VH-VL binders against o60147. Designs and how they scored, part 60

Target 1, 175 residues: o60147
Amino acid sequence: MLEKNKYLYIFRHIQTNQVLLSQGNVLKKTALFQLPYPLQKPVAPNGMRPAKLRKDHWVPLLKVEFPNESMFQSVFMQLLNYRKYRSVQPLTSDLLKLPIPVRRRKIMRQEVPNTIADLADILNKEKFPENSVRLQLSDKSDSEYADWPPSVQIDSEEIKLSRGFREKTTVDEAR
Below, E stands for the ipSAE of ESMFold2; O stands for the ipSAE of OpenDDE; V2 stands for 0.75 times the mean of E and O plus 0.25 times the DockQ between their complexes.

## First folded at step 3 (VH-VL)

Design k43 (framework fv_patecibart)
Fold by ESMFold2-Fast, scan of step 3:
Structure k43 (fold): chain C 175 residues (1-175), chain A 122 residues (1-122), chain B 107 residues (1-107)
Amino acid sequence: as target 1 above (175 residues)
Amino acid sequence: QVTLKESGPTLVKPTQTLTLTCTFSGFSLSTYGVGVAWIRQPPGKALEWLAHIDWDDDKRYYPALKNRLTITKDTSKNQVVLTMTNMDPVDTATYYCARIKYYDSSGYFDYWGQGTLVTVSS
Amino acid sequence: EIVLTQSPDFQSVTPKEKVTITCRASQSIGSYIHWYQQKPDQYPKLLIKYASQSFSGVPSRFSGSGSGTDFTLTINSLEAEDAATYYCQQYDSLPLTFGQGTKVEIK
């Protein structure tokens, strides 16, 4: 009856095109720790907590359904590792010539094509059964950022979100 | 399917301005991560990148030719236009337009037009 | 400007034999190298992107490898249809540059 999660949701920021990975259709504020560049400067620069999450600034990019939780966990962890490794890679020499704000904006805008390509690369390395992985894209043209293996079935359908996702998220202090 | 096609004059006299139009279908130049480039190839020689323009109107030019080149787009017509001033016989080449797909601040040319030979002679 | 040097300039190869083409960059370019095939009187076609990723529809006999300054395109078993000039191209930095090309002919 109660099954472990087998769904991966990926969200993009409507302004910056930055990407967040989620194990469900609701984003938690801890997901902001995935970002290499914060959306806003913290009030206390070395504080341990991320900035407030504004759910109205994030839209679904894609949803992946796996046959079981083991496959989901493997792919999810590999995606997080790809993002970590990319963040420490040397920047292209062309990027290094740009002023820091312009450079960061370009890097952020590349997160969508990078994440889609990384997902496809991971799925091509894994030997999953034919048509065992279901990929739903908000915009089907985004599938063109990568070459997909036979294990992937691509659909372009509306991604259903929980009702809670539409509510504005403000971290209210507990009384 | 994605297609690109170059059009413009096949013969140009020295000192004249060359205007080439790339007409494409199967994609929009308002789509994130997409651009269109112009690349030329003199007879029997290697490929040379000239310029490109991307989805947000960011324009890039080969530095040595920058003062001679202008690239523009008309997203509603699915066209990209390259203008090159002060043509010289050494500019004789086949001119290609190609779609650029961006990834990791880099990109590659996935689809190319058939090319148009431009001969510069008196 | 990054200079790409291909080796060899030309090779004539017996069908079914392995073909290896190298591309050397004048400075490190990570994996920001792409390979194109151009048959006589035709436009170039993308074969391999980002050093080792095959483009859609490209036969499995084509593969790419390398990182930094040294890159290789391999045709595992040459077919008659593979007679063409092959170009490497970098997008580490502007201006974008191509190698001088390697012409492969069937004996």
Scores: ipSAE 0.007, ipTM 0.588, lowest interface PAE 9.5, mean pLDDT 82

Design k44 (framework fv_patecibart)
Fold by OpenDDE, second read of step 4:
Structure k44 (fold): chain C 175 residues (1-175), chain A 122 residues (1-122), chain B 107 residues (1-107)
Amino acid sequence: as target 1 above (175 residues)
Amino acid sequence: QVTLKESGPTLVKPTQTLTLTCTFSGFSLSTYGVGVAWIRQPPGKALEWLAHIDWDDDKRYYPALKNRLTITKDTSKNQVVLTMTNMDPVDTATYYCARIRYYDSSGYFDYWGQGTLVTVSS
Amino acid sequence: EIVLTQSPDFQSVTPKEKVTITCRASQSIGSYIHWYQQKPDQYPKLLIKYAEQSFSGVPSRFSGSGSGTDFTLTINSLEAEDAATYYCQQYDSLPLTFGQGTKVEIK
């Protein structure tokens, strides 16, 4: 049985820049489990798990196309592991020396770049066949956040999904 | 393939300014979590970090030498330049440029140049 | 600054023996310690990152352990090619600092 292409969608929160992974172009409620559960009941933008999925708060970051399920699963799981690892690591003393607001901003700004870097690192390690993985970005400039292996072909076209998980219209593209 | 190479004078007179250039390939200094650092090693001695610059143009210097050091980057040319003023014979060392990775909030040097021996002598 | 003190400064070891190098930090630095190997007349090479993660291409005989203030680099079975000076390095806080080095020679 021929394996079908598999897609990985990565979304970012518009306020917190938190990142969610998805197998589909529509986020499921269960995707929120990727985020840390708050000890208290804080909601975004505290960088914790929101109580509810607000689709309008999430925008597509990138789309990755894999030629088969095995490759998809491998990368997907590794991304989760990378994120988990970072989340449990203590902050450096250097970061701790920063005022809390400054520290928070710095950490928040790193979520998207970190995810992109993680993806590139994972793909570099996997040594997939040349041009076997197709990458589409919401912003082409984001590709510069990482060095991509030969297995990755960056699509000249940006991802067509917009906020709320709808297809971009001409009006949306003009904004 | 990641490569770095140091270039500049190998002989400097006391009180003069040293200018070293690091030319690299195989990566971009616009990449998140990537920087270029300068590390020196006096003959027979330990390694000493001097400075580094990252993708966001953040510059860090060894405090004791901060007033003598300037680090800049040209991303388009894949070059990082270090200047060190008021050179002294004590500054004689092999100077390395290295790629620093610290997107995990801790920096390590994963690739190094061959180094260039700089001798400060009258 | 964080001071890294390595021990010992020098080891003369017979091939196939186990080598242990320690690095002690002047304060707790979590796992933000990295290890390098420098052979004579060569540039340093990364061996271990984040206390225990082997860098790509590093032989399995090299391993790292520790957290907080005490860290260890281990060569399970010393090879002749392992003659070098080893350095620990921290980036828990600025300035970045290195240990004084441990020279390993082959008997």
Scores: ipSAE 0.018, ipTM 0.656, lowest interface PAE 6.4, mean pLDDT 88
Fold by ESMFold2-Fast, scan of step 3:
Structure k44 (fold): chain C 175 residues (1-175), chain A 122 residues (1-122), chain B 107 residues (1-107)
Amino acid sequence: as target 1 above (175 residues)
Amino acid sequence: QVTLKESGPTLVKPTQTLTLTCTFSGFSLSTYGVGVAWIRQPPGKALEWLAHIDWDDDKRYYPALKNRLTITKDTSKNQVVLTMTNMDPVDTATYYCARIRYYDSSGYFDYWGQGTLVTVSS
Amino acid sequence: EIVLTQSPDFQSVTPKEKVTITCRASQSIGSYIHWYQQKPDQYPKLLIKYAEQSFSGVPSRFSGSGSGTDFTLTINSLEAEDAATYYCQQYDSLPLTFGQGTKVEIK
C-alpha cells in the first residue's frame, strides 16, 4: 500500500522567480533537477552532486487540493510535460536580440506566470466536477495570470508562513 | 467572463483620421502577461495585425503603418484606443480588438471583440 | 517579416472525413504558431496555441502539430459546424503575421 497524496505544491525562488513543483509540502533537493538554469556556479566536471537546496530562497507560490490521488497524478504529470515542452523550444527571434543577462532575467521572470497558465490550461482541459479543485495562493493577484474553469475554487485565505519563521512543513531538504 | 467590444465610426472619408475604442471586461491591463491588440480584415481577405499595447504600456506597431498608428490605454476605464491617420479606401475592413496573452515570450489572441466594419469612401 | 503560407487555399470536404491544413513559415519559428477558426460573418476564435496545445472548450477532433517551418492543423472527423476559414499566426518575432487562410466548406 503506497501513501496517497492529493496535494500539489508549487514553490518560487525569491531572487530568480524560478519555479519548483512538489508532490508534498516538503521541497526535496532532487527538485533542483527541474531548473534549466543553475542557481549557483556548477561544480567541477567530475562532480555528480546536485546544487544544494537553500531553504531560505524558496517560498510557496500556491497549493492545489484535488479530490483524489488519481486527479493529482494526472495534473502533476501534465504539468511536468508542459515544462519539458517549453524547455526544448528554441528561443524566439525577438528574445535572441536581447543581451544574455537581460534575456535570462526575462525568461526566469516568466516562470511564475507560465506555470500558473500551465496549471489553468490543464484544469480547463480536464472535465473535473464544479468546485472540486481547491486553489490557495500566497498572493491572490497571481490568479490573474490565467482564466480558471468552473472546477476551480480559489481560496479566500492566502498561504501563510509562521510569524518570523517559515512554516516547518513548507520547505525542507528531507522529511 | 472576458469580453471585448469595438466602437467608433462606421464611415470615414479619405484623408480623415479613424479613432476606434476597445472596451473590455473580465481582466485588467495591469496584469503581467496581457495586452490588447487591434487586428483588421478587409472584405474577403486575411487577418492583418496593426498594433498592440501591453500591461506595462509597451506599444508595438506594424512597421509599414507605424507612422499612421497610435495606440493608448486607460487602465481605469478598461479601454484601449487606436488612432489611424490619412484613411484610404484600401483601409476598408472589419476592425477587431483582441486580448493578447503572453506565454513563454510569445503571444496569442485568446478572446476577440465582435468587430466593427469601417468603410472608407467619399 | 515572417511570411506564413497556408495550403490548400480552399477545400470542400464530406462530413466525417479528415481535414489537414498546412502552414509553412519563411523561416524557423520553433513552436510559436497559433491557429484560429473564423466562421462566416463571425469573429475569429482561438483553437490551438503553441503548435499543439488546445484552447479551452475546443473539441478534441482539432489537433495541431509541427515545429520549425512546417505546421499542421488536423480536424480528425469533420462536422458541419466546422465550415470556416482557418488561419495560422506566428509570434516568433514582430511584426505579428497571419497566413492567408484556408476555407473549409462542407460537401
Scores: ipSAE 0.633, ipTM 0.835, lowest interface PAE 1.7, mean pLDDT 86

Design k5 (framework fv_patecibart; at its last look DockQ between E and O 0.04; V2 from the best seeds 0.00; counts 0 for: pae O 8.8 > 2, placed apart)
Fold by ESMFold2-Fast, scan of step 3:
Structure k5 (fold): chain C 175 residues (1-175), chain A 122 residues (1-122), chain B 107 residues (1-107)
Amino acid sequence: as target 1 above (175 residues)
Amino acid sequence: QVTLKESGPTLVKPTQTLTLTCTFSGFSLSTYGVGVAWIRQPPGKALEWLAHIDWDDDKRYYPALKNRLTITKDTSKNQVVLTMTNMDPVDTATYYCARIRYYDSSGYFDYWGQGTLVTVSS
Amino acid sequence: EIVLTQSPDFQSVTPKEKVTITCRASQSIGSYIHWYQQKPDQYPKLLIKYASKSFSGVPSRFSGSGSGTDFTLTINSLEAEDAATYYCQQYDSLPLTFGQGTKVEIK
């Protein structure tokens, strides 16, 4: 049967380690709206959106294959919610002791481990069938940022990268 | 599966130095966002954090005990060692090692060792 | 240092009743509070992280809430195996501190 939108791609910035989520194997410019912008709250993280998407600056971090679109939607929405609320939480007092440029780099550097931990936390909370969720990473060692539930099968093959940040997929996104 | 286990002497005399070793498995202390901490609990009392060492060799000590504590790691052996000098009877406690996991710049202890009771008596 | 004050110190509860444990911080710590369960003669186990997120394998009867200075751990329906001392812990700033503990006994 025809099932669309059951794949989640996560991309990382090669210099800052900022993270972007995508429903397809191609990162779209609209994904830049996931990045934080200057906030009015004094203790909230601040950020600036790039003016243009530089495709050569982003690389796939991981790909998740869900059994169906319903499970994909549930996890995807929860992941966006985790990221949104993390971005508006007060910073720790220890983090506030750091100069702004150092603080900002540390927050951005944490995005990869935070996002992987978010994904694992959501999958641990959901009662998915054993080995029903397939996780494929660009660097398998990144799986160590979290403890995974029995529902997750980590692929022994790492993501094969090509120019333009596209990976071969089995789903025709135009249909 | 993550496991941690404390080892060292169970009896120490006043003024002596205590050396405790934490041996762990199921994770690497080279992994970003992971560290190993030492926490103690005197009989019938609350938990007290002593020190921790992170993946990047950053060492943190409880301020009131800083001059008595040294924490080191041996990543290849999966061990973290705590030394505490000039032991006193009030230092009698169960000593735990635990994995500290960082998320969003805060740390929590997700797995603990069984603990080892250290009695300080003449 | 940030002081965490738990209440009550001790609670004796009939099985299947709701248990509420509070933890108050001496200054605002956002959601940077974590909760542990320590059964008699055992090591502590993580229950709740970041005020409200359950650790894997923790029964659904345990929940956490709160932000800023006031935090709550709730056991929705107490089971005999829940007799333990419960501790809150903050890492908004060093030194890392624990509350004094709340002992829950089955009546």
Scores: ipSAE 0.710, ipTM 0.857, lowest interface PAE 1.1, mean pLDDT 86
Fold by ESMFold2, look of step 5:
Structure k5 (fold): chain C 175 residues (1-175), chain A 122 residues (1-122), chain B 107 residues (1-107)
Amino acid sequence: as target 1 above (175 residues)
Amino acid sequence: QVTLKESGPTLVKPTQTLTLTCTFSGFSLSTYGVGVAWIRQPPGKALEWLAHIDWDDDKRYYPALKNRLTITKDTSKNQVVLTMTNMDPVDTATYYCARIRYYDSSGYFDYWGQGTLVTVSS
Amino acid sequence: EIVLTQSPDFQSVTPKEKVTITCRASQSIGSYIHWYQQKPDQYPKLLIKYASKSFSGVPSRFSGSGSGTDFTLTINSLEAEDAATYYCQQYDSLPLTFGQGTKVEIK
């Protein structure tokens, strides 16, 4: 039968700390459309959306394992909706007082904690069974951005991959 | 579990300096995206923000009181200290410390101490 | 300094009724409003953040809505334990400000 991904993969940009959500362990070029453009034209050389996907610039932030496709789809769609909601908000008055390059850097750097907070909010609301959702982080201290429900078990092992979410292959290593 | 607790004098004479200590546990001020704030509430009145200090040592004060307030942190002791000079009877209030957390650049107070009533009188 | 004006100042309501509390900002503040519940002689507790996001452990009967200058906190079926004073708080700009409070009593 058709295999369906029950994993959520989240990537972080190594330079800007922007975030991309993925159903697969490798980013597709269309993932860049998740990144908003500012209401104002970019001033700094590093705008909010890169012109092309540089796969060597995106590293694992976290991976979520769901027991079934229905739970994955519910959480994934809600994360996208939360991101859209933030993207259409007016900027705070205090942000608007900052020079445009500083303002944009602050906005981009919030995406890691904002996304982690959104994930936790959704999981708290969904009332999934205890320990039914496994969370693995590249940096376990990132779990401190949110309060996690009993449904979430944080994996003791950090993601040690420098690029993507490729698993070690025991066959290749046996040689 | 995140907890915060205020400590310091409950009675202060006019003109004296008030020193309040917030001792917290269950989080570190080295963690990105958090801070500790001081908020006061005069009896029967609304809440008033006084100051906060963030994980990156950024300090903010209520402008009208800036010359009277100093906020500092000691990360090794999990403490934040507020000093307020030249106390006046109008400063009689319950003083709270609270954790400030940010979402989309906006700060909110997710965990509070129980508060300490400070009375300014002879 | 942004002024937050709550309405009503005081409300006495029968259990199980819907309670609506409004908060009006003196200027547009997006969704940058947060709501607190303070029971007598207790510290405030966060209910709603970012206009409409429930804080962990908050009963589902509490909800928030609004954007710009007009915001509401709704209790869709009042329980006896909900008797408290409710505050809105903004952080669109410093200084952080709170509304004057709305006291809700059980009738």
Scores: ipSAE 0.645, ipTM 0.840, lowest interface PAE 1.5, mean pLDDT 86
Fold by OpenDDE, second read of step 4:
Structure k5 (fold): chain C 175 residues (1-175), chain A 122 residues (1-122), chain B 107 residues (1-107)
Amino acid sequence: as target 1 above (175 residues)
Amino acid sequence: QVTLKESGPTLVKPTQTLTLTCTFSGFSLSTYGVGVAWIRQPPGKALEWLAHIDWDDDKRYYPALKNRLTITKDTSKNQVVLTMTNMDPVDTATYYCARIRYYDSSGYFDYWGQGTLVTVSS
Amino acid sequence: EIVLTQSPDFQSVTPKEKVTITCRASQSIGSYIHWYQQKPDQYPKLLIKYASKSFSGVPSRFSGSGSGTDFTLTINSLEAEDAATYYCQQYDSLPLTFGQGTKVEIK
């Protein structure tokens, strides 16, 4: 059986710029588990895990198409691991000098470039076949966040932004 | 393709103000995780960070020169301007602008201009 | 400020030999150190970011290692084109600082 293409969607929060990974073009509430759970119950824009998923607060950042499930799963899990690893690493002394709210905001504003850089790093390490991975960005300029390996083909066309989800494509409908 | 280019006077008299402009292309300062820095290098000496500005309009200066330095950006023109007051012969150096890429709470200079030699002399 | 001390200041090396440059930080900076190459009359070029990650287009003979206070840039097999001054740079705290540089010449 021919393996089906798999899609990774990455969303960003319109206020906090936090990032969520999604296996589909529509965010699921379970995606919120990717965010740290605060001791108190703050809601975005405090930059933590909100109690409820507000799909209208999230916009697509990029879409990655993989030729098979194995490649998708590998990259997906590695992205999560990268984020987890980063979350436990010591912060720079510069950041530690900042008031907590300012620090948090600054860190959150780095999630988008960090995630893109992580993705590129992972793909570079995986050494997938040339042009086997297709990348679409909401903003083409975001592609500059990282050097992409030959395995990545960047689409000239930007993805259309839609809060909480990406418009269905014929491929997505077939899934 | 990312490019940066420094422009401004190459000769400044003591006590005068230096104004340098960094014009860049291939990226925008509206993009998260991006900044522009000024670094100088006296002839035959090491590199010295002076100031930088990021996409969040955060401005940072070398403390010893903070009172002399001002950095501003014009995102629409893809320009960053550095002003340095009360120039002295000791400030003679090649001045570089460079892009800062922020990652993991830190940053590095991935692209640089060719630099412009500024001589301070009476 | 964080002081970065490189060693040695200068070395003359025969092609194909291994070159090792060290950078010591006055305090722990994790892996927030970067390496640059500057050839004569040229602007600095990024080689290694975050202690061990090679920048795009950098030859595989260049590598970086270290964490905390001690860092190393290694050129496994020196090429003639590698004659340059190398700088380490930290972004753990402000002000950003560079090492004093290590000049590598070819014998």
Scores: ipSAE 0.470, ipTM 0.827, lowest interface PAE 1.4, mean pLDDT 90
ESMFold2 (binder alone), look of step 5: mean pLDDT 93; pTM 0.951
OpenDDE, look of step 5: ipSAE 0.013; ipTM 0.587

Design k6 (framework fv_patecibart)
Fold by ESMFold2-Fast, scan of step 3:
Structure k6 (fold): chain C 175 residues (1-175), chain A 122 residues (1-122), chain B 107 residues (1-107)
Amino acid sequence: as target 1 above (175 residues)
Amino acid sequence: QVTLKESGPTLVKPTQTLTLTCTFSGFSLSTYGVGVAWIRQPPGKALEWLAHIDWDDDKRYYPALKNRLTITKDTSKNQVVLTMTNMDPVDTATYYCARIRYYDSSGYFDYWGQGTLVTVSS
Amino acid sequence: EIVLTQSPDFQSVTPKEKVTITCRASQSIGSYIHWYQQKPDQYPKLLIKYASYSFSGVPSRFSGSGSGTDFTLTINSLEAEDAATYYCQQYDSLPLTFGQGTKVEIK
């Protein structure tokens, strides 16, 4: 293995606001296994199959630059653990009172704030050097979902759609 | 940084209306997932949630007190106001405002004001 | 409404001992429990959120655990500064409720 990752990329679905974590600036189809709600119907009568990745349906939310790969791996694994922990909790009683479609939309809508809060919580727990972690957001107001430790620098430049971050905007993974 | 501070009268006569103002800084009440709550604590007793107002102006009241409570916000002034009618000596308590932060459909209070003691007596 | 019952109501503890405070909910609330510390004549401070996540700046001796109806706040080694009343709070459903509090005093 030659590739050294010190960047965490976070994407959100344009319709559902579901979130995917990636070690690269391009989403891999295996990232879809992070999703609790599938994006497509089963193709067999009783069977389920993995959702297909439509890259034009995902937009960048956040990019995190770490000082080194070890810190990146630690934070990335902790984020996956936070998401797993939430996935095994029963829904709140207030959510269970809602009709299923309304309930699902409310749950999915909060994935962006939840993921950003998870990241901030992990970074507050870790004692990284001052200004050593760099955040770049697509919408800088999303930084307000959490309180950030001194180790974090929030980049004044927002992520713009570019070839570097999203090389293809209409690629269908099934192709 | 995040700060909240309560203001209002410290003495109220029975049957009067109490109006308390929470002035905050370090965050905007237009931010998704953030609200401001009022919580009281009678001397020597437990915390009791009264009401909160969220970023989207959604208002929630403790059911037994809802006919006595009104909560409003003024985002331009960074203020949240609680009004409680028909005060009674049993309403004597320290009144706190606190920021409610939402995570995974649940809310918790991450920053609190210092509290203001309101005594209800004739 | 969901009733939260804490035990014990009061505990006098020797310094450096482990303190365990329990909070029991009248119905299952998943992990939707949060813990606060209130020192005498001070406002409450958030310690633990979502059953087990420590709030920023909280000493590592504090930890939370549990799910469903039974929850525990643990102080691994009590320090003098930890003398306080501890409250659990749920927001599984409205109305939002607090436990009655557990007062921890140093022997």
Scores: ipSAE 0.602, ipTM 0.835, lowest interface PAE 2.1, mean pLDDT 86

